# VH-VL binders against Beta-L-arabinobiosidase (hypBA2): the designs that were tried, part 18

Target 1, 158 residues: Beta-L-arabinobiosidase (hypBA2), of Bifidobacterium longum subsp. longum (e8mgh9r892to1049)
Amino acid sequence: TNVDSASKSTTNVAKDADVTGTTYAEKDTNYPAKNAVDGKTVMESFWGTKGSENKTDTLNIKFKDGKQKIDDIRLYFYQSSSSQTISGYAEPANYKLEYQKDDGTWAPIADQVRTPNYAGANYNRIQFTPVETTTIRVTFTPQAGMAVGVKEIEAYNT
Below, E stands for the ipSAE of ESMFold2; O stands for the ipSAE of ESMFold2 at other seeds; V2 stands for 0.75 times the mean of E and O plus 0.25 times the DockQ between their complexes.

## First folded at step 13 (VH-VL; framework fv_namilumab)

Design m6 (from k3 with heavy chain Y100F; at its last look DockQ between E and O 0.86; V2 from the best seeds 0.00; counts 0 for: pae O 2.1 > 2)
Fold by ESMFold2 at other seeds, look of step 13:
Structure m6 (fold): chain C 158 residues (1-158), chain A 119 residues (1-119), chain B 107 residues (1-107)
Amino acid sequence: as target 1 above (158 residues)
Amino acid sequence: QVQLVQSGAEVKKPGASVKVSCKAFGYTFTGHALHWVRQAPGQGLEWVGWINPRSGNTNYAQKFQGRVTMTRDTSISTAYMELSRLRSDDTAVYYCARVFWAYDAFDIWGQGTMVTVSS
Amino acid sequence: DIQMTQSPSSVSASVGDRVTIACRASESISSYLNWYQQRPGKAPQLLIYAASRLQSGVPSRFSGSGSGTDFTLTINSLQPEDFATYYCQQSWTYPYTFGGGTKLEIK
């Protein structure tokens, strides 16, 4: 009867999730999908799509603790530079966020407010109408001539 | 109100180039991607590409690669599409359109700019 | 490139009729399918996004359904102002592609 904002979690429910990328991305043992949920946003801990001939690549994130209520996703990209010398990476041209419904089908996450609206070079915050799900997926379209590197995906109930 | 206003109709010869402008009103220009779509007379719609107005980054459909250049001037909230080495089958109405980022649905369209390529 | 096949290419119907338009993608596009209405001489206008979500201001007689590869636009109780050409568009991967259009002619 007396539920307030103090009941909301600051826990990243995506940390240490069961994560798979599209088949090509899973073959890169240096930049595996698990790096996207290890709680680290440091330069060389990322999932990378370099060498992919796919038009898009997808991360599938199954929460470790089963069904979770979430309304807030944080997404961090790797960007190549003179000091970040793993070459060929930039933020994607766009990304698409979906959740798995109880019947096993996928739906776009509704009412997204993105900060920034387009993919930012590092930090992206996406707030949305809460969903209850075991699994989210993110599909990335790379910029021309570039690959996508994901340092971290976090999910919260705020 | 939110709107996109495009430059006027153009008549060009084959081999020339054309530059169409698209001015945004009533929203933060750098907050939304701007796409270009064309329609030949009596025909369907064809996606040309898009520009990120904040960064200037672009993505073009492969058939236009090397012939299209999209730019913008954020100080006047205006995007541009330039198509070079024009040929008769480039005759079309060219639209700019704003997108919903999460769904890439075109929620606001310019009025269109007719480009006619003829000898 | 994802091919979008739209059918029928044209339909003639009376005011009050129910009209359905089909759109098929050559590969799965999840629910990233949008529908537009284009009146003669005008720019397209968004009707439906994300397969089934009605754009603000669009009459409730319009509805969309489907996911994956097969999608439908339905117009219930057709009105005279619904005379137009209708296009589906996938927004899953570049290049974004449109169906060939369905020209709705009012008898």
Scores: ipSAE 0.590, ipTM 0.844, lowest interface PAE 2.1, mean pLDDT 88
Fold by ESMFold2, look of step 13:
Structure m6 (fold): chain C 158 residues (1-158), chain A 119 residues (1-119), chain B 107 residues (1-107)
Amino acid sequence: as target 1 above (158 residues)
Amino acid sequence: QVQLVQSGAEVKKPGASVKVSCKAFGYTFTGHALHWVRQAPGQGLEWVGWINPRSGNTNYAQKFQGRVTMTRDTSISTAYMELSRLRSDDTAVYYCARVFWAYDAFDIWGQGTMVTVSS
Amino acid sequence: DIQMTQSPSSVSASVGDRVTIACRASESISSYLNWYQQRPGKAPQLLIYAASRLQSGVPSRFSGSGSGTDFTLTINSLQPEDFATYYCQQSWTYPYTFGGGTKLEIK
């Protein structure tokens, strides 16, 4: 809840981002890539890779407001359980974070501090030396026999 | 000092199993994945797989699937790699290595464990 | 599987020389390429990660460049301790794979 304009300067710039270029999203009508950038929801919504034959899948996030300065990414994974009944999902074995440079090429995000260091089952916070970019992408390697579900990816300038 | 210390050299017969240990010092054991890499005498490096010490989850190179088992004991900060049904071409130095998480670069290596498979 | 090709397989050089070692991936690995030095009888040691970032404690005469499929390790002003075998390694997809190595020898 923000009651004045100064508080809105720390906005999630990934919300409602263009997810075109996401590797699996065009083939999955139930768990499409836009669910990873739709913000909070009462019902859990996620981008799901179940059915993908790719070794890795990439979520591509082009910010709706153009070039942004960011230093903080938050990743939320869906994990299947007896109470979370959509089956076949676990956090990835690893994930790789990149940003797009002005010349259109990709660079790994440098100086990452991850909390936790490994891919945590739900919430992951990644802090880093600020970059200015229009687009980030995250490449996920699934655990053997599992798919990756991304509930949300957020990006901030903190 | 951050360090990985491996068990001593082993001589085995074909068909046997070997279990190599890797003890971590100077860092939070459950905070980093551990990978295993081998090197046959006079040859290059070959990735075997990795374990997440917190969860126990593993990923193996397909070549070793069904013969390798990676485990750990978090109470003593120790990882293990067991290779079964040994063949003469499994003769190699086996290394454990910690990764630099964001890039999966092997930033800390154990000293290596020579495993010789000899009839 | 991503094949990593190093060239040359061996280099003969003198102290003070500049040496370059090439590493080529069979498909794009973005910048997820690491370089290691291995001295005889020792474990490999990380020199360069993410194609171009120098590991802590590695002398600045080492540098890395490249992205995509083509990568280079450069050693300026070669020192006696630099005579070793060098390996590149991709960390983009499993299985992680290494180049065949480049042995750097005294001329």
Scores: ipSAE 0.673, ipTM 0.871, lowest interface PAE 1.7, mean pLDDT 89
ESMFold2 (binder alone), look of step 13: mean pLDDT 94; pTM 0.955

## First folded at step 14 (VH-VL; framework fv_namilumab)

Design p4 (from m3 with heavy chain Y101H; at its last look DockQ between E and O 0.91; V2 from the best seeds 0.80)
Fold by ESMFold2, look of step 15:
Structure p4 (fold): chain C 158 residues (1-158), chain A 119 residues (1-119), chain B 107 residues (1-107)
Amino acid sequence: as target 1 above (158 residues)
Amino acid sequence: QVQLVQSGAEVKKPGASVKVSCKAFGYTFTGHALHWVRQAPGQGLEWVGWINPNSGNTNYAQKFQGRVTMTRDTSISTAYMELSRLRSDDTAVYYCARVWHAYDAFDIWGQGTMVTVSS
Amino acid sequence: DIQMTQSPSSVSASVGDRVTIACRASESISSYLNWYQQRPGKAPQLLIYAASRLQSGVPSRFSGSGSGTDFTLTINSLQPEDFATYYCQQSWTYPYTFGGGTKLEIK
């Protein structure tokens, strides 16, 4: 049977990516960087920056199947909403999206349309002019006194 | 027509406070953060901070922490910046600006509000 | 804080000239560098974002380049309306900071 552009639009090419973060809560193994690409948006599966001394923290996401064409990123943040959630997490003050060019250098993803425009409390959709890349990275600036939790980063060709 | 319209010029004495307003037209007010930038006479530009009109979240440059308060009234699409304990070196034009969040570039600016602190 | 150094602080030029303005960051800002034009008595206006991307409605005689710490704004074939002050701004980390400005004057 034929595979076409529409069937690719449902494939999350970031799932199970080779991911590294500049920090994580080392003493709590439930929040490793791989949680941001495990295909789950559940509240307890996230990469967390609690305890980080960095002004910003970065996730580097290398797609498992090599170079991919993408035009749509979905980004889900963890939030402290009750006594039943882990305290100290809120959406970042901002986030910066970059892709790796063929020469190994980084560029901001151009022509981004964000929904919502600011860093939304949970779900963020970023649509853009397609890029072909092996790797994306996202750099987060936390809100004052808060940490950033990333439940999932997804990437699609829609 | 997307516009930001600010309140008129203010003259204040040292130690007083000033509250500048910025009313948004032609776009969804809660859809973009508003930043504040000031410019002393004949000088360059200095970032003060921002407010997210939807959540009320703020982020202030450390230099202004403890003296600046940013608020908004979503029912009238208006943001406010209040600066307290004014000094003569706070004399500046204060701009509000809409941010393009992907690049944190200021794509729409208010006309500016001159605040003069003297005597 | 990231210091942004613009050079020159002032330049005299004629209509039709090419002008370049440099902006240097004290540490890497990737490509998160924006340029603004400010006419006397007016608010700044966005010219270039993400180091090299032209804002909608900006004439193609404006161009930007650079990454990391060193950035350039180039204005080809100056027009009378281009005599203004130009500012770079980093948007990599808070506090966002501006260069000191470059005043472009009629020679």
Scores: ipSAE 0.770, ipTM 0.886, lowest interface PAE 1.0, mean pLDDT 89
Fold by ESMFold2 at other seeds, look of step 14:
Structure p4 (fold): chain C 158 residues (1-158), chain A 119 residues (1-119), chain B 107 residues (1-107)
Amino acid sequence: as target 1 above (158 residues)
Amino acid sequence: QVQLVQSGAEVKKPGASVKVSCKAFGYTFTGHALHWVRQAPGQGLEWVGWINPNSGNTNYAQKFQGRVTMTRDTSISTAYMELSRLRSDDTAVYYCARVWHAYDAFDIWGQGTMVTVSS
Amino acid sequence: DIQMTQSPSSVSASVGDRVTIACRASESISSYLNWYQQRPGKAPQLLIYAASRLQSGVPSRFSGSGSGTDFTLTINSLQPEDFATYYCQQSWTYPYTFGGGTKLEIK
């Protein structure tokens, strides 16, 4: 019975969500916001902020099935390298996670445990006190001279 | 016990440089960015910038860009802040602080290093 | 840069009093506002993060509220150790900035 519980798959409620971003890249179809929720974490399918003049950029994710209970977010960044040849991208200097309350206002997600603590180059896992929400948003501050690429954001109830 | 221990007080002339150290104890040094904040005597707090000890990446407040350099030595869990071309209005206590990345709140502070700049 | 305006600059109060300190941001910082206590001759200490969350070990007589641009720190039933200077700090965008401080003095 414990083995059955441990082997259960958890549904990613952010997959195919209604997403928007604040960057001008939304007008360029190459790296649109929808790439951050298409379920692809190892491809060059990402939302990109290259060309943005904003100090920060925000990705808004409205779950397709409405209000969801979540306690686990997984966040994957694109990083430029010799083998990842789209240039000018690195993990952000920081990212801020918020959820939308029932009254439409935003709150930081409380009691976050991040692995790693800083923004990791690819995979980031954030565990927290469960919230019930229709919408999360993530605000990214880029490293100096770099843009932010988000390959995927996933949300789970574990 | 988690703590940050800074180097001792410095007295400098205008035009000189100062390098302040900040040694970390009781936590994984490369797991958190370290920020630097200064406080002129009898005044409020001013953010200088940060270093990520893992990558070496830095971010400086614009007013210090070109005069501040932050470095680290991971083998001894120590971060450094060097401020060059010192002026009398750089006289301050300089703090290093560990950041809680989820909220960018400074949850651990060093004891401070007084830097006095006078002729 | 986001300017943080803190008021009042000083408060004179007695043990047992209730004190309220305001902090205003020049533009929205969501709820990314932190409060610090600094006792004379000591480093600041984190009291409140994310506008309203108490740091571990902070007494429940401290509370924070607000979002957007207007924030408040409240201290109920002041204790002798509470006579210190209080700073707010926004952590929304670089450069991170502090309010000018509120010195809480013995009346």
Scores: ipSAE 0.758, ipTM 0.885, lowest interface PAE 1.1, mean pLDDT 89
ESMFold2, look of step 14: ipSAE 0.742; ipTM 0.876
ESMFold2 (binder alone), look of step 14: mean pLDDT 94; pTM 0.955
ESMFold2 (binder alone), look of step 15: mean pLDDT 94; pTM 0.955
ESMFold2 at other seeds, look of step 15: ipSAE 0.750; ipTM 0.886

Design p5 (from m3 with heavy chain V99I; at its last look DockQ between E and O 0.91; V2 from the best seeds 0.76)
Fold by ESMFold2, look of step 14:
Structure p5 (fold): chain C 158 residues (1-158), chain A 119 residues (1-119), chain B 107 residues (1-107)
Amino acid sequence: as target 1 above (158 residues)
Amino acid sequence: QVQLVQSGAEVKKPGASVKVSCKAFGYTFTGHALHWVRQAPGQGLEWVGWINPNSGNTNYAQKFQGRVTMTRDTSISTAYMELSRLRSDDTAVYYCARIWYAYDAFDIWGQGTMVTVSS
Amino acid sequence: DIQMTQSPSSVSASVGDRVTIACRASESISSYLNWYQQRPGKAPQLLIYAASRLQSGVPSRFSGSGSGTDFTLTINSLQPEDFATYYCQQSWTYPYTFGGGTKLEIK
């Protein structure tokens, strides 16, 4: 489908980015922030917010190759399913996408078209008016009683 | 063409409940959350909560938790908000509004439903 | 909860005037601040989103600015249809909260 062809035809500039998260889960060696940019969308490679006391948690993603032009972000959420998987995770209630401007300030990414509109359980594609930036950040609001797991964040210039 | 149409005004006694409907036209009902916002006479706007019509998931402001129930019927593109154990300070116009997920701005509003709670 | 303080609570102005309305958040909301116009007897209507971006169909005489905690709505060259109440709303974290409103009255 469009996800497979887009991934194969363009470079994911977020892969292996310098990444930090706001939850204490960065200090948990099992689900560190770097799992969200390791190029893996497998079940157990994710950044998790389980145990966070924050109302929202944020991933800050600084591209390894400096300033990039991007117009396409892909988000993959971890979803708990069975006793063999990590429990307590579902897609967020919402997520907010921002980029860092040249002057160091943050702005919401303009003209977003989301597929799906709401946060989807697994795959989410966000297309937007191109920005040139070194850094993006995404802020997640969890659903009540759940944590957010991010399997991967990808960024492309399509 | 996109619009939200709400049920008519209600007059209730303290202790009763009210159920307000919100019917969507001109867009994919399951593609956007519906939020509820109320406005007491001569006062500002207060957020009540939302429902995701696709999943049925809800989120309620803490002050309404335990008194509000939001539901939907996807076959008729209609959302509902029920508020129970009414008291006089629940007198307000109740709006449903569609969320624009990228910015969580309310881009489409229903016309409002006046709920009057009077002993 | 994030408290939104809006000022002034009312203002009297004439057609052609410039009006500025302030909105302050009790903590940073980045640029997740929306403005609504409410005419008497009507539902609110989205005017500005993301602090500074005009909703489709909104005249360019409206502008928004600010980030963090301090935000401003400006109306240049007021028109008769602009006499209404204006509300700011933060959309950063639940519960979403609104300013107390600014009623713009004809002088």
Scores: ipSAE 0.701, ipTM 0.864, lowest interface PAE 1.4, mean pLDDT 88
Fold by ESMFold2 at other seeds, look of step 14:
Structure p5 (fold): chain C 158 residues (1-158), chain A 119 residues (1-119), chain B 107 residues (1-107)
Amino acid sequence: as target 1 above (158 residues)
Amino acid sequence: QVQLVQSGAEVKKPGASVKVSCKAFGYTFTGHALHWVRQAPGQGLEWVGWINPNSGNTNYAQKFQGRVTMTRDTSISTAYMELSRLRSDDTAVYYCARIWYAYDAFDIWGQGTMVTVSS
Amino acid sequence: DIQMTQSPSSVSASVGDRVTIACRASESISSYLNWYQQRPGKAPQLLIYAASRLQSGVPSRFSGSGSGTDFTLTINSLQPEDFATYYCQQSWTYPYTFGGGTKLEIK
């Protein structure tokens, strides 16, 4: 986009990012990692971890426009229900937010204020002291017996 | 002030059950998971599991699976941990602790409840 | 399960000394390492979270460092109230696990 940091806007810098995931579901063409950044928060457009044998699974989101200043992440989970009929999904037990430093190593995002504090069934807003980075990653621990579905992850400079 | 207050010490025989309570003050009870951690006499700390008071969801360490049950009563801001089929190596101080979700650090601890299992 | 190894198991030091406590994880935990202080007969209290960040109200003489598998708690200019047992805890994956503790005693 042509927006700059002086204008502080609603531009989602994670949209259409280069995204990868760590699960067996990387091979599932129905729930690929790219669904988490396609700008859709509807029920069936999500990255899913069903079938993963990992204790945790990670999404890596590399912003298409390089280094960005961000202070606000929005995270949307898929949850199975009578109206959301893909079975076996619930919000994670927890999620961990990290940014990539210039030397390629990872650090936890500091000063997070989460709304809600726990992983909410759908919408989660995380505000924090701004970081400048090319890449964020989110690591999910599932609820016992469930998989994690991520409908969207958004990042903003607000 | 933010505080977790636990029930008093218990003495039990092997094979019995114990139910420890943890009452929250000064914060929104349903907004934070409560974890349980135990400490045998003269030993270190061992994680038992957690309950999310909002959803009632739980997660237990495999060692305790089948013997521990965590519940809550949101009307009185109280969480409970029940441990069944007690044996002598369950003798410990049992703590409840509030989680800080961003880092899963235990930022507030109860005073602890001593559970002694002896015949 | 991730095994956390603390060293030393005990240390004897004088007021004013600098003390360093090590904590090693059996596999990478990124920076999801927390430190607690426990006085005799009391519950643990959070000192450091995310490897290096001070909890509110903790004196600046405490500092933490490390990432991956190797972590350090440092106490500069030891004070009388610092004589306690210190535990590290990984918060990367369940079950969360603690180091065996380091008892800091007055020399």
Scores: ipSAE 0.732, ipTM 0.876, lowest interface PAE 1.2, mean pLDDT 89
ESMFold2 (binder alone), look of step 14: mean pLDDT 94; pTM 0.951

Design p6 (from m3 with light chain T93I; at its last look DockQ between E and O 0.96; V2 from the best seeds 0.76)
Fold by ESMFold2, look of step 14:
Structure p6 (fold): chain C 158 residues (1-158), chain A 119 residues (1-119), chain B 107 residues (1-107)
Amino acid sequence: as target 1 above (158 residues)
Amino acid sequence: QVQLVQSGAEVKKPGASVKVSCKAFGYTFTGHALHWVRQAPGQGLEWVGWINPNSGNTNYAQKFQGRVTMTRDTSISTAYMELSRLRSDDTAVYYCARVWYAYDAFDIWGQGTMVTVSS
Amino acid sequence: DIQMTQSPSSVSASVGDRVTIACRASESISSYLNWYQQRPGKAPQLLIYAASRLQSGVPSRFSGSGSGTDFTLTINSLQPEDFATYYCQQSWIYPYTFGGGTKLEIK
């Protein structure tokens, strides 16, 4: 696919990252956190929150190659669309994007320009003031009655 | 200029309903969530809920669930909040506010609509 | 729900003074804390977002700091127009909640 060829960096530093999620993984063993960084944006390769009792769920992504400079994140949501797909998933009501500072504390990523502004049903591009970090974190608030599925999260230095 | 303009003050009896409008100017109406916040006379701020004007999806504070309905008409860039089964402690100024999604900060506020509920 | 506690409830100060206002969340909200100013008879106005980021058009005498549960709004060199009520608001988890307010009054 060639979604954002005009601004694309060739290096996705989030691919194959060390990833953890806050969901009750034992309730949805087919959709583990590693699916969000496997380089696939296709259906049914996603991390899912179905069965979670939390108000929010978090995906924590530690880059394989250590500290990276990033200014561009691409975030792909899974959505249920027909009887032939896994049911109960839609884009979140909102998502909060943070990076880990050198002292281990978290900060919101500053100066975000989102395309689209709200959580888009599939593709979301977030451009921002560059940060240097080993780890990013995304916290998702689901729509009422729905779960959140993340097909892929990518991070670039453009 | 970017602004939110609300409907005028209302006086209601207990048990009635009120519908407050909020018209957006100077920005893409469907690009920002609209939240509703109220302030009883001489008191602090209380969040009521929000609507995504693009999808029509809503989220209400539990306190108002079952009594509040938020809607919008995208053809006239206008959001509405309806509160039913009014009681005297619903007397407040009701604000609509635009949110900046990345931080959910209320960056533009309407002028407020006073709703008075009295016997 | 996340309780937001502001202190003090009121403060008296003079033009030119430095004032600090504290806001504490009952659980971590990371840095998703916003500050608003409300002048008498007016709607609130955004001052600070994301704990420390100054909203466009807000004078640089305003600043915010903190993360986690403890946050501070600082006003350096108070001006006559700064006498107002100030609210913090967490934007981490629904329902979004506000502090009880801090009324800043002229001595």
Scores: ipSAE 0.703, ipTM 0.865, lowest interface PAE 1.3, mean pLDDT 88
Fold by ESMFold2 at other seeds, look of step 14:
Structure p6 (fold): chain C 158 residues (1-158), chain A 119 residues (1-119), chain B 107 residues (1-107)
Amino acid sequence: as target 1 above (158 residues)
Amino acid sequence: QVQLVQSGAEVKKPGASVKVSCKAFGYTFTGHALHWVRQAPGQGLEWVGWINPNSGNTNYAQKFQGRVTMTRDTSISTAYMELSRLRSDDTAVYYCARVWYAYDAFDIWGQGTMVTVSS
Amino acid sequence: DIQMTQSPSSVSASVGDRVTIACRASESISSYLNWYQQRPGKAPQLLIYAASRLQSGVPSRFSGSGSGTDFTLTINSLQPEDFATYYCQQSWIYPYTFGGGTKLEIK
């Protein structure tokens, strides 16, 4: 089955965005930041923080078509398992969602309703008061002894 | 009414352990992290750590690592904080607090549990 | 660890006054700054989250501002129930840390 079927019926403005991740020692080149916006949520196409010594790692997503109105983010984490065999990954302990204001400063996305509330192992939906922005960023705090893998970030105007 | 109700005051000797309970009412216990914060008499607030009641995962401030254990029993919507090898400077009111995950703001607090450590 | 510095440590004011309380982080915390009020003998209560967002049930005379390292809590038209101790708290990076508190006293 194609996990992206819902996304094909609604415009994901984060797909193929200009994306950067935080710099860390010995970053894993097989799991680059671009994998978080390639539209794939079920394969081992993910941005991975394995090898990072940072307390947090951040993913910046600049929308390809400039300023967009969004109210719905979907966030998919990679979790190591018998069927997802790249080791050492779990959902983060927490994640923080921000948008870039017109003056270049960052603000937390307001009035978030998260499903689930905690960082879920795979699928997370975050609905919120709409913002207009060119860029979002997500900052991840890993669980102790684990790395964070982001399979996809999607953004919608619903 | 959304509430966190904590166990009663404790008096302990140095070297002992204390276990404080925090029972949740009026909300889905497993849906929110519980943090522990302490306040020494006449002093400010100090973060101890948190537990995710759904998974049991914990994170402790380094100052308490090796002395604190946070657990929960989801069947009775109760979280616990155990602090071992007590010293007199562990004398404080210990609060449990619910967090709003999006902002890690403590939106509901327990009434506090006074722990006195005296020689 | 991020050190949070609150000023002033205490302030004496009258009912009806406007008071500002400052909170400075030792490094950027973006806007992940929360404010709490603690009345004597009671647990802290959330006032402001995300630097500027008013918690449900908190009177509109309270407001917060700032980002990065410098933050302010403002109380307009002080009421008798506002005489309490106020704490800021960063929620950006573990360990979460609090300011030293600001005690607001009746002049």
Scores: ipSAE 0.677, ipTM 0.860, lowest interface PAE 1.5, mean pLDDT 88
ESMFold2 (binder alone), look of step 14: mean pLDDT 94; pTM 0.953

